# Designs tried in a protein design chat: VH-VL binders against Protein cereblon (ohgt). Part 39

Target 1, 230 residues: Protein cereblon (ohgt), of Drosophila ananassae (Fruit fly) (b3m1f2r157to386)
Amino acid sequence: LSRVPGVDYLEHILFPGEVLPFMIDGSLFDDEMPGLDGLIFGVGFPLMQPPEDNPHKLYGVTCQVYEKGESGRQLVFYKSRALQRIVINCDDIQGPPQYIARNPTSKCFSKVKILPEYFLPEPLKCVDMGSMSRFRDIPSMRDKYRRYQLSSTPWPADACQEYAYEEIVERARKKLEIHKIDTMPRCPIQLSFWLVRNLHLTEKMMRLTFLTDSVNTRLQLIGSTLKEES
Below, E stands for the ipSAE of ESMFold2; O stands for the ipSAE of ESMFold2 at other seeds; V2 stands for 0.75 times the mean of E and O plus 0.25 times the DockQ between their complexes.

## First folded at step 19 (VH-VL; framework fv_roconkibart)

Design a3 (from y2 with light chain L32M; at its last look DockQ between E and O 0.41; V2 from the best seeds 0.00; counts 0 for: pae O 6.7 > 2)
Fold by ESMFold2 at other seeds, look of step 19:
Structure a3 (fold): chain C 230 residues (1-230), chain A 121 residues (1-121), chain B 112 residues (1-112)
Amino acid sequence: as target 1 above (230 residues)
Amino acid sequence: QVQLVQSGAEVKKPGASVKVSCKASGYTFRNWGMNWMRQAPGQGLEWMGWINTYTGEPTYADKFQGRVTFTLDTSISTAYMELSRLRSDDTAVYYCARGSSSGDSIWFDKWGQGTLVTVSS
Amino acid sequence: DVVMTQSPLSLPVTLGQPASISCRSSQSLLSMSGNNYLHWYLQKPGQSPQLLIYLGSNLFWGVPDRFSGSGSGTDFTLKISRVEAEDVGVYYCMQALQTPYTFGQGTKLEIK
């Protein structure tokens, strides 16, 4: 669990990699941010789930301030970037939560749990057991060799998922303008969130893609919308 | 399940006071403000004010300032609304409603069942 | 105080036909952050009000997508693309930009 020095509410879902601009009284924010960079705060999405389904969990993201704007008024413009998905036990929240768009007037903080991002890379598709035979005679490798034998079947389920992943990327390229394709990340985790930002997903699909910890499943969910739209 | 259960109907004489309870369950009480509305017979909805359930600080609509008091008993997740110096035009159904946060209560996503208060002389 | 004005106040409709309700505020409900602090509620006969739409255009949980909200600033509209029997009741708009929060007069939707 990690503790963040600020927790505010946002009326919509924010995915890792998205920019969150906001305005706040500069004296309040400057007093709370030693140095102008690196302030990390939490943002929760109280409307991401039906109130009846999970009234004690609050999903959200961490955000980090990276830019202080030049607003000439008493309110100062800031930019932050969402970093990691989190979940909060609502009983851990200290202070009265407020919506960030309403310029919070009270400090609110909580312990948070950083949600994992699981990605299972392509397994060995077909390993020639002859080339791996040198591991049979090593005692520490015998169980691994036996597992290779079991997993060396052509086209295991993980290899089929790998084909769907590359197909999803290709379908996304067909639907996006070339200048957006220039920013497509190679990291599968970042790519899954980038695709959500750059494709027109339904509200239901955005909620499903946010809630899954499996990058493989998230990409498959995104892919189902691309097949539907092509 | 998120639930707001209000106390039963009351009949009062002019000049008396009434205290309506609103018991919350199924969520973290101090993270969601409590609003009070009323609806006179055959009339529309009227916002009376709200209370920050974390700090206990109330905000009253000007019309009710001086006659209404909002309080909390956080140990039983219950909010109270007391209206004093009752008049016949205070006859209404009174509702509690959960606000969008405890510090910024700007929409009401769960309402109590309502409490009819009748002021008769 | 912000005055909220609804029209029509009475709206008889035929099942399956569209319906439209207007809400006008005496001052802009658009914040500097770009949000319209205007919400819609439905009070079905004999029931407590329920939230339909928040921040001008966002459907609350469990609300069918045949409901929609539109508008900005001072003029807002609630539309039902195809009225069903369950839609009968009184519709209220409410502003929450500033206290005191204020409701429109209500629009009673009835089946002809």
Scores: ipSAE 0.605, ipTM 0.819, lowest interface PAE 1.8, mean pLDDT 82
Fold by ESMFold2, look of step 20:
Structure a3 (fold): chain C 230 residues (1-230), chain A 121 residues (1-121), chain B 112 residues (1-112)
Amino acid sequence: as target 1 above (230 residues)
Amino acid sequence: QVQLVQSGAEVKKPGASVKVSCKASGYTFRNWGMNWMRQAPGQGLEWMGWINTYTGEPTYADKFQGRVTFTLDTSISTAYMELSRLRSDDTAVYYCARGSSSGDSIWFDKWGQGTLVTVSS
Amino acid sequence: DVVMTQSPLSLPVTLGQPASISCRSSQSLLSMSGNNYLHWYLQKPGQSPQLLIYLGSNLFWGVPDRFSGSGSGTDFTLKISRVEAEDVGVYYCMQALQTPYTFGQGTKLEIK
């Protein structure tokens, strides 16, 4: 568990990599770090789940300040970026939580658990039958092509789809504007969050993709959205 | 489950006081402020104020300031509303409702069942 | 104080037909952060109020998607695309931009 000073509420979900601008009383951060470069704080999402589901857990993200406006009389403008998914035991919160959009007036602290990001190398890859079709027309290759076609329907095909990482990337490229593709991360973990931000998923899908620790599952959920739209 | 259970109906004479309890269960009480509303028979809803359940600091609507007191017993996750110098136009159903956070209370996602307070002759 | 005005105050509707309720505030409810601090509640007969919509347009948990909220600033609308028998009750808008928080007068929705 890590201790993260400063915990505030956010009325919507924020994914790792997203920017969170805000304004607060600058004195709330002054004691934590001189100059505020690299200050890390937590943001929780109390509306991510029904109130009756896990009423003592608060999911959220850590955020790191990377820009600070001029120190004014009271309110200071900051920009931060979400880094890691976290979960907070609500009983660990010390201070009165406030929504960050309401310009918090008091400090709120908590221990947090940084959630893991599991990514396994893809054990199976989606097969492009188009490239194999040239063997269909060569007489000496027909037996190999027939066995390849039979093996391209492995049992259970839908169970292996969680590992179809490269296919999801190619589907996303077809749906996204070319200038966004230039910003597509190489890291599968970062890519999974980048896709959520750029594909405008439903609220249900955003919640599901946030709550899974498996990057493979997250990518599969995103991929199912791309298939549904096709 | 998240629940708010209020005390039972009361009949009072003008000039008396009433204290309504609201017991919370199923969540971390101090992280969610407590609001109080009332509704006179056949009338709309009226916000009376709220209490920060972490600090115990109340905020009262001006109409009730001086007559209403919000208190807490955090050891039993219970909020109280006391209204003094009752008048006949204080006859209403009184509701507690959980706010959106303890430091700010801007929507009410869980309401108690209501407590009828009748003030008559 | 911010005055909240609802219309209509009484709304008889045939089952399966749409319904629309208007709420107007005396001041803008749009904050610097871009949130509209306007919420909608339903009080079914003999029951406590329940939250339907928060921050102008967001459906609360368990609320059917036939409900929707729209508007910004001073003018807000609650819509029901197809009224069902369970939708009967009094609908309230409430502003929470500044204290005292204030409710509209209520709109009583009834089945004809």
Scores: ipSAE 0.597, ipTM 0.815, lowest interface PAE 2.0, mean pLDDT 82
ESMFold2, look of step 19: ipSAE 0.593; ipTM 0.818
ESMFold2 (binder alone), look of step 19: mean pLDDT 94; pTM 0.960
ESMFold2 (binder alone), look of step 20: mean pLDDT 94; pTM 0.955
ESMFold2 at other seeds, look of step 20: ipSAE 0.064; ipTM 0.615

Design a4 (from z4 with light chain H31S; at its last look DockQ between E and O 0.67; V2 from the best seeds 0.00; counts 0 for: pae O 3.4 > 2)
Fold by ESMFold2 at other seeds, look of step 19:
Structure a4 (fold): chain C 230 residues (1-230), chain A 121 residues (1-121), chain B 112 residues (1-112)
Amino acid sequence: as target 1 above (230 residues)
Amino acid sequence: QVQLVQSGAEVKKPGASVKVSCKASGYTFRNFGMNWMRQAPGQGLEWMGWINTYTGEPTYADKFQGRVTFTLDTSISTAYMELSRLRSDDTAVYYCARGSSSGDSIWFDKWGQGTLVTVSS
Amino acid sequence: DVVMTQSPLSLPVTLGQPASISCRSSQSLLSLSGNNYLHWYLQKPGQSPQLLIYLGSNLFWGVPDRFSGSGSGTDFTLKISRVEAEDVGVYYCMQALQTPYTFGQGTKLEIK
């Protein structure tokens, strides 16, 4: 579990890579204290799911402040970028959570669990495991051998089709403006979140894609939506 | 399941006090502020104030300042509203409602069933 | 205090027909962050109020999509595209920009 020193609520879902601007009353900073530049904080989405669902979990993202905008003396404008998906046990929250757009300087802290991003590369047709087998017998190399074996083991042909994402990229290019395509990331993890931001999926699909830890499954969910809308 | 269960109806004489309870279940109590509203028979809704369930700090509407007291028992996830020096125009159904956060009550997404308080002279 | 004014106060409607309820605020409810702190509630006969729409236009969970909210600043509208029997009750708008939070007078929707 990682501790995040600032946790606020946001009224909508924010995906990794999105920008979150906010304003604060400049009088809340002491003249002797630095501003918020570089701060990493958490943002929770209490409206991610119906109030009757998962009332003890708060899903969200970490964000990092990267820019201080133009401001008057009373209002200071900041930009932050979402980094990682998180989940919070609501019992771990210390302090009164506030909505970031309304009172972002509240001192609300929590331990958070960073949600994993699993990506299984596309399977190879055949991989020789001979040279890797010697690592199996060395205790310090055992974890590396298991990770390599997972990534190099052939998959059944129908499972390979489930994980191929190049077709999803081509379908997305048909629906996106050319200047958007130039910003398309090559990393499958970043691509999965970028697609959600740029394809304007339904709220249901946005929730499903946020809650999925498997990048392969997330891309397949997005791909199925593109096929329906083509 | 998120629930707010209020205490039963009460009949009081003018000058008395009433204390209404609101027991919460199915969520982390201290993360959502508790608001109090009332509704006179055949009339609209009136906000009385709220209590920060994390800090215990109440905020009262000016109309009720000095007559109303909000308290908590966090060990049983229960909020209380006490209204003193009752008048006949305090006859109303009193509601508790969960706010959207413990430190800022933007909207009320869960309401108790209401408690009728009758003040009869 | 912010005064909330609803119109009409009584709204008889034929089943299946649209309905529209207006809510006007004495002050702008648009925050500096771009949110309108205006919410809509329905109180069905004999029941507690229930949230329909938050922040002017967002449909709360479990609310049918025949309900919609629009407007900004001082003028807001709740619309029902096709009234059903279960929609009978009193509709309230509420501002939550500043304390004391204040409600409109209510609009009683009835089947004609």
Scores: ipSAE 0.431, ipTM 0.729, lowest interface PAE 3.4, mean pLDDT 80
Fold by ESMFold2, look of step 19:
Structure a4 (fold): chain C 230 residues (1-230), chain A 121 residues (1-121), chain B 112 residues (1-112)
Amino acid sequence: as target 1 above (230 residues)
Amino acid sequence: QVQLVQSGAEVKKPGASVKVSCKASGYTFRNFGMNWMRQAPGQGLEWMGWINTYTGEPTYADKFQGRVTFTLDTSISTAYMELSRLRSDDTAVYYCARGSSSGDSIWFDKWGQGTLVTVSS
Amino acid sequence: DVVMTQSPLSLPVTLGQPASISCRSSQSLLSLSGNNYLHWYLQKPGQSPQLLIYLGSNLFWGVPDRFSGSGSGTDFTLKISRVEAEDVGVYYCMQALQTPYTFGQGTKLEIK
């Protein structure tokens, strides 16, 4: 289990790699907390599942602040990027949860469990995270960046049907704007999340895709929607 | 299963007070605020306010400020609404409803069954 | 206080036909974050209200795809593409941008 210092609610699903902009009340900052630069925090998705299905579990992602925007005295603008899928036991939440879009006024913390993406026998292969590369050169973030890279080690090619992988990429190219195609990742794990961000998938499909731990199954789910729409 | 169970119907005289309970089950009570609405017979819904179930801090609609009190008993996951100095136009069904979060109760995804309060002389 | 005005207040409809309900607020419900704090509830006969649509256009759990919400700012619309018998009841819009949260008068949908 990993502990994440802050946890807020988000009314929609956020996938690893997505940008989450938000504003926070600058009056919360003091000498010990002058800002949120580099902070890793969690967001949970209380609306991802029916309230009756699992009322004590909260699925979400970790996010890391990477940019501070233009701000007045009262509201400070930040950009963060989702990193890892998590699950939270609601009984572990300390503080009053608030929606991040409502500019939280109270701190809320929880113990979280990092969800697996895929286990490989040789986990030493590194994966380029694109915009996360800027944190590689920041001393305080260097170790966290390396750990995230190792957890994203590519899965074996023979476990992923190469035919289906290339077919999904080709169908996606037919549906995407040219400027989005230039950002398409090569890593199947990153690709599965990127496709959800850049395709117009149904809310049900986004939920199924988020809850699936197997990258092969996730890509097959996405591929099935592309075939149905063709 | 997520449930909100309210106390039974009450008949009161003008000038009296009424206290309606709302017992929650099936979820972490402190993580979702509790809202109170009422509905006069044959009429629409009216929001009365809400209470932060983590801090216990209430927020009241201005119309009810000074007459309504929201309280909690966290040990039994129960919220209470007390309305004082009752008038005949307070005759209504009173609902509790679970808010969207503990610190900001914006939408109401689960409602109690309602409690009829009748004020008559 | 934000005044919420629904129309029509009574909506007789034939099974299988579309239905449309309007909700207008006295103030914009669009927040700085880009969300419209406007929600729709359905109160079926003899039941408590249930959340139907949140934040203007998002369907809540268990709500069929024949329901949709649209609009922004001050004008909002709930549409049912094909009315079913189970859709009978009173529909309320509610703003939650600022306290006190306020409801529209309700629209009673009935089968002709």
Scores: ipSAE 0.554, ipTM 0.801, lowest interface PAE 2.2, mean pLDDT 80
ESMFold2 (binder alone), look of step 19: mean pLDDT 94; pTM 0.960

Design a5 (from y2 with light chain L59K; at its last look DockQ between E and O 0.76; V2 from the best seeds 0.00; counts 0 for: pae O 2.6 > 2)
Fold by ESMFold2, look of step 19:
Structure a5 (fold): chain C 230 residues (1-230), chain A 121 residues (1-121), chain B 112 residues (1-112)
Amino acid sequence: as target 1 above (230 residues)
Amino acid sequence: QVQLVQSGAEVKKPGASVKVSCKASGYTFRNWGMNWMRQAPGQGLEWMGWINTYTGEPTYADKFQGRVTFTLDTSISTAYMELSRLRSDDTAVYYCARGSSSGDSIWFDKWGQGTLVTVSS
Amino acid sequence: DVVMTQSPLSLPVTLGQPASISCRSSQSLLSLSGNNYLHWYLQKPGQSPQLLIYLGSNKFWGVPDRFSGSGSGTDFTLKISRVEAEDVGVYYCMQALQTPYTFGQGTKLEIK
C-alpha cells in the first residue's frame, strides 16, 4: 500500500511507459516538494469502468516527473512518464480531485495499491530420452539419469498456450513501421504495454488490457486483435 | 448504484423562496461536484451553477447571483438549492446533476428526476 | 457567454435511417491540452437528460454504438447511424470550456 503526494483525474487511459505532459499551479510545489525532479504522483481514470461497476474503485497509474519544460509566469510545465498500474479506494482520496488537463489548483492525496504484473515464461518441453539410455548403465551417471527421468514431463497443451508470446511479437512486426520496431522492448511486461500503445487498440480493448494483471493474458488479448485484421 | 433523488414538486407565491434537496447515494459524495440546472415549460436547459462538494464553495451563473444559494449537508450526502424572491418566470423543473469531479464539474453523468417549482399568485 | 447554436431544431426521421445534428459555438471549445469541451445529452419525453457523448467524441457508458460525435473547435456533429424508436427526444449540446456553461436550444428528433 503506497501513499502518493498527488492524485489527479485523467479523462482517458494511460498505460505504463506513456508520457504525460501537464501544467500546474507553481505554488502547489513551493510548500510540499523542493523542485520536482523524480516526483512520483498518481493519476486515476474515473471513466474506465461502468458507473455501476464498483463505484468505490478508481484505477490509474503512478507517474514520475522527468523534465521541467518551458513555463509561463504562473503555470509550470512538466513531463512525466507512467510507471505502474494502481487502484485507489475513492474513500481514501483527500482533497477535491481535478482533471490534470485543467491545470490543477488544489492539492489532492491518496493511498494507492500497486497492481501486480504476472508473467509465466515458456515451459521446457520433454526431451527425447532415447539418446540418454546409453548413460543408464554407467555407474557414475546412474543417479543423474534417474533424476532426469523424473524431471522429463511435457507441459499440458493448454498451459503452453499462455506462453506463446513470440508469435504475437512476429504478427506485430508485420503491422508496424520499421522505426517503431527498433524501439520494441525485450521485457515481456514492457512489451505488453508497448504493444497497446503502438497498435492503437479500440477503447474497449484498451480497458480490457489495462485491467488484466496477467501479462500472458494481456498479450493474448492483443494477439486476438491482430488475428481479427487478417 | 449511483442515484440522485430530489424533493417533491412545490407551488409558491411570488416573492417567496424555495429550497430543493438532492440526495446522493452509491458513491463517495465529496469526490464529485453537484450542478443545478432548470428547464422552463417547453424551453431548453439552463445551467444555474455548481458547488464543490469537498470545499463547499459554490459557483453561480451571473444571472442567478444574489438570488440563489447552494449548500451541502455532507453527513447525509445531500445538496440544496435555494432560490429567493421568486417570480412567475422562475416556474421550471429544477435538476441536480453529478459533475465530473469535485474540483472540476464539466460534464454531468447522472441527473436527478427533477423538481417542478410553480410560481403563481 | 458562449452561444451554442443547434441545427436543425426539428428533425423528423424515418425509422432505420441516419440522423445528423449540428452544433456550433461562438468561440473555439478546443483546449491547449487537445480536448473539446463539448458534450451531448438526450432528454427523452418526460425524462431527465442523459449524457451521450463527452469531450466531443467519447461515448458514455451504455450508449449504443450507433451514436457518434465528431468535430472540433467551433463545429460539432452528433450522428445516429440507424434511428430507433427509443431515440426520440430532444438532443442538446453543451459547452463546458468556461462558465456559465451553456446549452444549445435543442433538436427535437421524431419518427415520421
Scores: ipSAE 0.562, ipTM 0.794, lowest interface PAE 2.1, mean pLDDT 82
Fold by ESMFold2 at other seeds, look of step 19:
Structure a5 (fold): chain C 230 residues (1-230), chain A 121 residues (1-121), chain B 112 residues (1-112)
Amino acid sequence: as target 1 above (230 residues)
Amino acid sequence: QVQLVQSGAEVKKPGASVKVSCKASGYTFRNWGMNWMRQAPGQGLEWMGWINTYTGEPTYADKFQGRVTFTLDTSISTAYMELSRLRSDDTAVYYCARGSSSGDSIWFDKWGQGTLVTVSS
Amino acid sequence: DVVMTQSPLSLPVTLGQPASISCRSSQSLLSLSGNNYLHWYLQKPGQSPQLLIYLGSNKFWGVPDRFSGSGSGTDFTLKISRVEAEDVGVYYCMQALQTPYTFGQGTKLEIK
């Protein structure tokens, strides 16, 4: 669990990789938090789920500030980028949460839990999985290898497998401008978030795709919306 | 699971005061502000103000400034609204409603059942 | 204070037909961040109000797809594509851009 120096509310869902511009009251800075350059903070989505389904749990993302923009008299402009999905126990929130679009004026902090990203390559009839089977008889190594890649970086490494989403990629190409296609990631985990960022999914579909830890399921959900539009 | 339960109906004389309670359950009380509205018989809704449930800082609509007081008892997740120097045109159903956050009360996603306050001579 | 004006104040509708309610504010409700701070509530007979639409166009949880909100700045519309018996009640718009928050006068929807 990591302590996040700022926790704010966002009225819509934000996925890893998205840019979140904002302005805040510059008086929120003190000796403990000198400016926001490089700062990692949390953004929660109170409307992610029906209020009755989990009233003590707040889903969100971490964001990292990467650019300071033009500043006003008391309001300081920043750009941030969402990094990882998180969940917050509402009882851990310290301070009064405010919506980031309303230019927060109060400090608000919380401990957060970073959510995992699972991607398991599905075997295909023509794909040889022999090299990966060598870890089958050592369960502790198999689990640690997968968990290490998901937990220690914002982005997974060399374990990515493209085959699970080939149809989805092709349908996305039909709907996207050609210059956006040049930025399409090859990693399935990064791709799942990139697709959400570059496609206009319904609010219900955005909630479903955010709440799953399985990248395979997330890509299938995205793919189902593309099939309906073809 | 999320509930706001208000105190019962009241009958008051002009010049008296009334205190309406609003007990919250099923969520982290201090993370969601509390708003107060009223609705006179056959009339529309009127916002009276709200209270930040984390800091206890109230904000009152100017019309009610000086006559209304919002307070909290966070130990029992309860908000209170007291209206003084009652007049006959204060006869209304009074509602509490949970705001969109404790620091920023933009929309009201859960309302109490309402409390009828009748002011008559 | 921001004045909110609804039209019509009384709306008799034939079951299954569309309905439309207008709400006009005396000032723009569009924030610098691009959000319209206008919300719609329904008060069914004998009940407390319930949130239908927030920030101009977003349906709240449990609100049927036949409801939609549109508009920006000073002019907003709530539409019901096919009115059902359960839609009877009084509809209110409310602005929350600045205090005091203000409601429209209400639109009573009835089945004729």
Scores: ipSAE 0.507, ipTM 0.777, lowest interface PAE 2.6, mean pLDDT 80
ESMFold2 (binder alone), look of step 19: mean pLDDT 94; pTM 0.956

